# VHH binders against c4kar8: the designs that were tried, part 56

Target 1, 263 residues: c4kar8
Amino acid sequence: MAELSTPSPASPAPLDGGRGDELEKFTLRGARQILQLLQDLITHRGLITAHTGGGHSFMTAVLKVDEERGRVVLDPSPDPQANRRALAAPRLTCVTQLDGIRIQFPLVGLGEGQDKGRPALFAPLPAEMLRLQRREFYRLQVPLAHELSCLLKAEDLARKPVEVSARVIDIGAGGVAVVVPTGAAEFVIGGTLPACRLALPDGEPIELDLEVRNLNRQTQRNGTEQLRVGLRFAALPRAADTRIQRYIFKTERALNAKARGGL

## First folded at step 22 (VHH)

Design kh22
Fold by OpenDDE, fold request of step 24:
Structure kh22 (fold): chain B 263 residues (1-263), chain A 125 residues (1-125)
Amino acid sequence: as target 1 above (263 residues)
Amino acid sequence: EVQLVESGGGLVQPGGSLRLSCAASGFTFSYYAMAWYRQAPGKGRELVAVITSGGSTSYADSVKGRFTISRDNAKNTLYLQMNSLRPEDTAVYYCARVEVWYVDRSGTTYEFDVWGQGTLVTVSS
């Protein structure tokens, strides 16, 4: 009886700190908003995936919100080891969906105990909750085998026009993240890169304007520095949007099929 | 109706022993942590001992080694065995149901929702 090793759910990619400004629009920090959202999770009996770090997670639910005491009560895992990991973790990352909207929030300061004779986990109310309303924030991690690229029309340090072929590492309805060699071009957050070309596997490159939204320097394992550039689609024709969406959908389906052992 | 009724209080000499009982009714006693607390004349309430549903116990430093909290789930009864009693132990002793308890990095929190009427323990020569 081969124990089908359930593929460890891919740790949600750390929300790269560079998405800070865009994520702020979707981040709830108001006490009332947070309480309401938590109450909605209770009402809808939303299952929450609680990530404890190290690729470990367990399923939980919000059982109660105590506004007066500023705490949230969670359903403990039936697995004692999962609960131990949760309690040992400096931070619990909770992920769920409500009405098709991805919700993410941190919990810190977990405790274990009982509420009215029932085992429970306790935490202070989250300081913030991320509510991702728009499909625009979903980013597909591009398989390396697809070799997606984007020709960037940028400027160098001398403000001379340069063309940089960048590897696309993730793609969504709202934009792409690309990797470029350090020093290949000068990027300015909020700057527009006109007439860029996104290469998809299904046809001719898509010409589009891109806005630089974030910059993140990454050091590879080999010591090479690369620049990750987050780019927003500034003006995307409808036909191009359709192609991008089709690619994302097709790729997701393929990845899911592979994960299920179907391919 | 949820009710806690303490008994067993009285006058005892220093060094003596006393056993308090708390009869619980109106709820599933075995599911709840229970506690004893006391209030001496002119003093605030002091948590004396706690016992979880699983039988884990904790004690105030002032009574550690002298007092024993226990429970009989079949009888829905909480007990406090008090040995080596001191004049400082003179107080009204209350039984309480723990509505919420949890342990985190900051310590243990107890919240109570049901209290008895108390029983007076007087330790005097």
Scores: ipSAE 0.810, ipTM 0.922, lowest interface PAE 0.5, mean pLDDT 90
Fold by ESMFold2, fold request of step 24:
Parts: structure tokens; C-alpha cells; sequence
Structure kh22 (fold): chain B 263 residues (1-263), chain A 125 residues (1-125)
């Protein structure tokens, strides 16, 4: 009964802020760019997931942008508790996707009141907005035939070094998810695993530092437990990044060719 | 046609009382926050009092404890009861509709889009 056989559906989660240097090149900071992107969301009536922290979120939309006053107006939630959480949060992380483009922006200083007699939320214009193409947030589900693995340099309960060969189940520009047998090592969210080795089908394994971002225990059909470990690339040299992106691109193209008749 | 019409101004002695009314038409009065402004000779407009659609009130420091803003949503009417009047209260009083208001950590913001013609209040011996 306490087993998690499948994950529950979830609202789009914010991208990991801990990779700020990697995301800076996709960050819009110009006032004109920000206003235009917000206007595009209004025009297309984009539905936004607003994250308030602690796993809580609500659905909203940008109703208008007031350039003269430097603010945005948002739909409030019909749930008063969601509005209270939003007003109490130090920031509201807004996430949406428009025509395959992922958009994320923070709002701070949220207020509650009325716009032309209707309830609304108010905030200053965001100072930045992330705008990411599909391939920049895409996570490839690794085909079993590729047998991708990652050698993790971790620690046991006694904090002694242990090496664990983990199967890679998905891979993206920012990291991998792997599975290991429960008890193979101790993992701590936020912990760094230096000098791990990612084995791609072509070439020598890539040496890279990994940071543990999430842990999920799963029970197999026979009662055996596995641990799903979400790992972020802590510092990724350009050559390693290129090899990973090339693998993702080639594999995605091959999978798409099979879907279109195997050409 | 949105319209605000003030009435009830006049001459009163210091320490006296007066009640101003503002008749609203052309919009759903009960949805909007409403306010009273005043303008004394040689001065800019001063926000006197605000009442939200839910009945919450706020006042300028100069009138707290002497003035009471109220509304009757059934009659689409805004009121300002002015007691303990002083010569400094002499001004033209304007009714205003709040277009936008909100409360955040830095305080309350009010923005107005419709004003009435004003009603003169003179406080003099």
C-alpha cells in the first residue's frame, strides 16, 4: 500500500535554479523583450502554472501588462488557500509552454486586490524570463538496447568510497536519471559525486561531476527495491556537452524515423 | 455613461457636521472601491477616505476620528459624514471610483479613473 508503482501526474515543475550559469544564455533581461513575451502569453491565452513552494501550485494567466506602471496582472485562484500561499511566498515561479517553447519567470512582491472591479493579483514586471527551446529542456527516454550506464563514485553508510554502475533511464542537456539497487550506496540530496563516468555508445566514457537532485524509492514486482536517482551535471565541459547533445539528437532522429516508417 | 454626482456641500461653523452624498450610475457600484478626495484653494488634491467593495475603510491622518466613509449598495450611493469640522477642511470634495487597488508588502495602492464635479464645503464662523 505504501508502494509507489507509478508516479502521479504533476504540473510542470520549475527548472532547477542551481544551474544558473547554464541557463543564463537563455535568459531574457531586456525590458522590451520581457514585455513582448508577456504580451505573447496574453495574446495566446497561455495557461500558467504558478509554483508557491512546498510542492504547491495553482493555474493562472497573465490578464494584462501595464508598461507605464511596470506591473503584471494575473488571474487569482478560485481556491482562497492557493491565493494565501501565493501572497505569503517569497516568490512565485511561473512556468508555461507556448508552441514547444518553455517559458519560466519569477514574480516577487505579489499583491491582491481588484482590477476594474474584478479580483486580481498584481506584481512588478519580472526582471528576467527564461525562454527555452524544446531540445533545451527535453529528456530522452533511453532505449534499453543502448545499455547506457554511469559509474557513480559514491559512499556507503560508513562514508567509505564505493563505486556503483547505474543504468541510465533518461538523459537531457542538464543531467541524467539512473536506477541502482537499494542499499548500493548512500545518496544525499545536494551531495556531489565527483569524477563519475558516463558511458555513451560511441567513444570513451565521459568523466563528469554529478549532483544529487532527487531520490525516489521504487518496489519491483518481486519485492526488490530500486532507487531512482536524479543527477545534475555540476560542471560540463563543452566537449562533453557536445557529445551528450549529439547522442540525444541522433537517438531522437532514429526514434522519429521509426515512427515515420523507418526511413 | 459612468457618472458620479456629489451633493450635500455648504457652509458650516467650526465644530459642526455635514454629510456628503455621491450618486453613482452607469456601472455596477457594488463591485468597485470608492473614495473621497478634496482640493483646498492653492493646494493639490488630497485623498480623504477610501471604502472597498467589501466595506474596509481607510482615512487620511488629518480626518481620522472625525470623518466616516460609508456606502449603500442598494442605492448606489457613497457617503462622507464629516464631524468636528475645522476651517482647514474647507475644500471642494470629489467622489472618485477606484480603477485598481491592491495590497502588497509595501502597503496599499489606489488608482482612480472617474471623478465627479465636486461639492463645496466651507467651514467658517
Amino acid sequence: as target 1 above (263 residues)
Amino acid sequence: EVQLVESGGGLVQPGGSLRLSCAASGFTFSYYAMAWYRQAPGKGRELVAVITSGGSTSYADSVKGRFTISRDNAKNTLYLQMNSLRPEDTAVYYCARVEVWYVDRSGTTYEFDVWGQGTLVTVSS
Scores: ipSAE 0.653, ipTM 0.852, lowest interface PAE 0.8, mean pLDDT 86
Fold by OpenDDE, look of step 22:
Structure kh22 (fold): chain B 263 residues (1-263), chain A 125 residues (1-125)
Amino acid sequence: as target 1 above (263 residues)
Amino acid sequence: EVQLVESGGGLVQPGGSLRLSCAASGFTFSYYAMAWYRQAPGKGRELVAVITSGGSTSYADSVKGRFTISRDNAKNTLYLQMNSLRPEDTAVYYCARVEVWYVDRSGTTYEFDVWGQGTLVTVSS
């Protein structure tokens, strides 16, 4: 009776050599963005696979982020050997998922010690974090003629409240993508924008809370930089959801009719 | 309430010995690294000795071989045995709880969150 050795699921190879240019679009380098994402990992108690190299890894979690000191605190492995490997490694590659989005970030300069009497690993804040968002939701590309807009209540660099009128470029059941002028406001991934107003063609603007999910700088053909902001509907009233769905359906139908040789 | 209370300070002749005690309360003493600091008149505070929860010790070069930091977890008490005392050891000695410590390639970092009121040690002929 040959024991069929079930092949150990191949640890996903660290995304080493892939197309560097495409990954840059998903790489966060902003200090606030990084801090927010790490805080989100704490809030959601996200388990992290920490790769130490040589095919070795251990499970950890972010326990604390210290902005003032620029450090992250991790849960050490219960395996002392894993911790030794982590400390000896020139780089720790951390991989996790949050809301179905793969997150990867490097930590360098690990130390070991205690935080409030608890064993912990310490590292400087990562310089970058990779966030790979899978478009799970169908998004309608908004026709330019519809001129959908969203009034965003955000903050500037000085944390002063600002209102930004943003053009909606795509819309789905789960959220919208908008474009804003670069520098109009500061957006933080994972941040909430409360009491925003989405303008649909069929009536009064919809008041809703939005969560920043993605930021992408785009250069237009004319050389002007714009910021594309992916926003999730954080709190959507049922009536608003119905209106959004109706708009999407109506628009899709019209686009399909036109594509089939209709007016 | 978290509290540290030092005792054992006093006047001693050069070459003499003293034993300082620090009574800890309000927290799980055995989990925390503890430290002794001192502040001489007109000088800044300096780290004298540290002991981890596991019992590992470190000392300032100025006191190495003369001072011994120890702990009794059952009594929630930190000690500093001071031998071969010198006039330059005259200071207020403080007990401190280490909130955070870690060792990396750059060295050891200590952060403290609780301090005692201190006990005066005077070394004079």
Scores: ipSAE 0.796, ipTM 0.911, lowest interface PAE 0.5, mean pLDDT 89
Fold by ESMFold2, fold request of step 24:
Structure kh22 (fold): chain B 263 residues (1-263), chain A 125 residues (1-125)
Amino acid sequence: as target 1 above (263 residues)
Amino acid sequence: EVQLVESGGGLVQPGGSLRLSCAASGFTFSYYAMAWYRQAPGKGRELVAVITSGGSTSYADSVKGRFTISRDNAKNTLYLQMNSLRPEDTAVYYCARVEVWYVDRSGTTYEFDVWGQGTLVTVSS
């Protein structure tokens, strides 16, 4: 079914799931790249949503970066309780957008004080920063009418090959989520499924290697159990990537056009 | 031009008292944390006391209970009241402006950007 809601803030909730799985290829870890990206945020006065956990967040900005001391300086919240939550949190997850590019980075070891007589928050430089274009984090909810399926080449409990035709429920640049009957195959988080076949409407199925990232059991109204399997594209040739992005773009345009048309 | 000018130093016998003053100019004094530090002959500088813009204070262990840092924001003046002076308190005392300070899980950090010329305190019989 179509997407029913969008996040209200410009910088939505932190991306989660797998601690360097699908997102690792978009993670900057070089000191020079991190410093440059932080400087870009300073130069453009980018607003940052800082998440403290428990559904709490506050708005901030990077005021300066001190390369020699290896630290960043942040604007404190005018709400003292938000600042107290930030200081108590084991991790502050910062999320922002710069010219359509989503940026996310953790800050650990936050401190409170002053910079040149003005209140500020302080932290060591982040060890990593995510830098994503929309297509790199976006997941299209696949319309049921498209009947997208993925043929999974998996194994049963006896480690015998089994093929499972699974319905695709969402798709993005980094992977798909599918639904199968529970017990149809044995899935192990971190396991690989080589030579699976993704059927898109516009041509021959795409052969792709998949890695299992998450498993969630779901119970239907009649008591039947299904398994939601989150799958990462392990290697995605440019041609396959292009076809997937074209499908997402075309489908998104079509869904948006229907929404504007009304009943 | 930012300036810090110390006064009040001199010769005092052990057990005596002195009050140091630091006149500040060229910046908004009430916004900044301020500090006293000292340097004995042939030794490195020692942070003696800090007072934040909000009035919180901290002291070196060597002076706790004997020294009191204070400020008068209306007069742009920092003070150090030194009581029960000992010969080891002999040093040049410097007023300093704190450029950066913060408290995190590892403790308190102070970084200074402006210093005065200093005022000599000599404690001797």
Scores: ipSAE 0.647, ipTM 0.851, lowest interface PAE 0.8, mean pLDDT 86

Design kh22
Fold by OpenDDE, fold request of step 24:
Structure kh22 (fold): chain B 263 residues (1-263), chain A 125 residues (1-125)
Amino acid sequence: as target 1 above (263 residues)
Amino acid sequence: EVQLVESGGGLVQPGGSLRLSCAASGFTFSYYAMAWYRQAPGKGRELVAVITSGGSTSYADSVKGRFTISRDNAKNTLYLQMNSLRPEDTAVYYCARVEVWYVDRSGTTYEFDVWGQGTLVTVSS
């Protein structure tokens, strides 16, 4: 009876630096906003995953927010080792969800002690809190079998127009990540690729404008270098958005069904 | 009602000893860290000693080696044994409940939410 090793939940990939500008729109830095959000977490008894680094995490909750003293009180782990790791960590990354919105915030300067006779962890208020609406930030990993592609209208090094067929590796409501051969075109972060064509399995390609958001060179296992291009949908028509959302939903459902042993 | 009542203060000669008591009521005494602080005439409040619920103790440098904080959870009583008393130890001594304490990289923080009325200790020749 082969123990099906449940795949360890993939550590949330560090928010790659290239998403910095988009993340700023969803970053709360206002003291009142931060306090309110923390209070909401208390009110809703939201469970928080606190990441201590090195792939370690523990479950906690915000117990109290002290505005006057500028501190947050957390529930310690029942595992003393987890608490030790938390205290030793230069930064605690807290992740939670409230009303379907992913919330992430750092805590630094963690201490341990007691609040009203109860063991607790203490930290200064976070300087920022990230509030990510699932719909905007969720990226579906596109199954290879779907063979999603995007025809990119780009320029080469000589600024000559070129068309590059790129494989779509992930898709979300806000954009796609594609892979292209190295040297296929020149991409500039912040640049717009007009009149591109996204091919979905359910119909005709979607014509859309794409904005280059990030570039990452990747070496494949076979030693071939590829360029990963993160692209944002620019001015996506409603009909196109609906189709993309439908594809994502359908694919997610299928993947989940497969994961449950139904396929 | 949460209450702390100090006793044991009085006049003592330099080099003498005194034992202060603090009777706690109205809360689960054993769960809380407790502290003694003092206020000398014309001076600010000074933390003298702290004892955690687990029995760990901390002392001000001015009293270290001379004073001993202890607790009897069964009696809901905090004690301060003061030995080798000096004129500079003259103060009103207060018992306090520690509402919050924590240790971080910057040090230890104590916050108090309940205080006694105090007991006067006078060290005079």
Scores: ipSAE 0.816, ipTM 0.924, lowest interface PAE 0.5, mean pLDDT 90
Fold by ESMFold2, look of step 22:
Structure kh22 (fold): chain B 263 residues (1-263), chain A 125 residues (1-125)
Amino acid sequence: as target 1 above (263 residues)
Amino acid sequence: EVQLVESGGGLVQPGGSLRLSCAASGFTFSYYAMAWYRQAPGKGRELVAVITSGGSTSYADSVKGRFTISRDNAKNTLYLQMNSLRPEDTAVYYCARVEVWYVDRSGTTYEFDVWGQGTLVTVSS
């Protein structure tokens, strides 16, 4: 029942492309649902981060929705340069939260002008809005002290079975990221690792089927090379999901309490 | 409560000049873009000129170089100076308040919510 703390080092970056097929089930495309969600943002005076590309963004809000004309009206930035970047962008990616739910939607065809004598930005209603529960986008950065590990049942270059104990660096509802020594196993994007074992502090390890989603080579400060492996839970039993969410919740609560007690 | 009242219309010979005025009340005039429309007998309304709150102007091709839209925010008054008048300029001229305007890649959109009763301009020999 704790309120969300203002200092939260575990807050994730905004979601972006490359996950579109996983996010389709959270995508609203019905006109009624889109209008209602935009109206909720107006009612709650939700502050929106509008991304214009190139790492630039500005703060805005939905001022009104004109259902009859099929458009939204946005608050312009007090910074004229931010407004110019927004108008030049082929698309404006809007990101916000409402009641702990992450909301993301594109606006195209942005215009500038006035509504009832006040400066405003205008766009057609978005064709889609992404609505994500925190657990669906959030990735906890695992504290080093927890020594969270995942036993990977993978294959070597000769396609022979090999087991690799990998340290878990982040964990979310949909998967984990781990690090392994370079060359410890052969990983193929899209490949499945059956019967891996995720070790959580509370109870026995969880048996999981994992799918390789990304691979990134990393060189540590001492010159040692590691491979970062992004893994998706292929099929997650309800009990396993519950344990993972409980771990995430308890760990985040503990980290927030430590940050508050430190200053 | 919002009112727009035009004046300055009348009978003018071709080549003559008139200055139309529009007195605005019931709203903060300086915040709004304002426009002049005209309607000739038997025809639809034609947008003649627009002036934004920032002072930017636009004109119909048929009046460019002959008509000048201006505003005096201290007097809550919109003006249309009409020079080199032609018989084709004969119309009822309406002052209008722009409720919404914006510019995007497809061009400029104007939406109007208040008009005056109009003032008749007749250009004839």
Scores: ipSAE 0.639, ipTM 0.845, lowest interface PAE 0.8, mean pLDDT 86

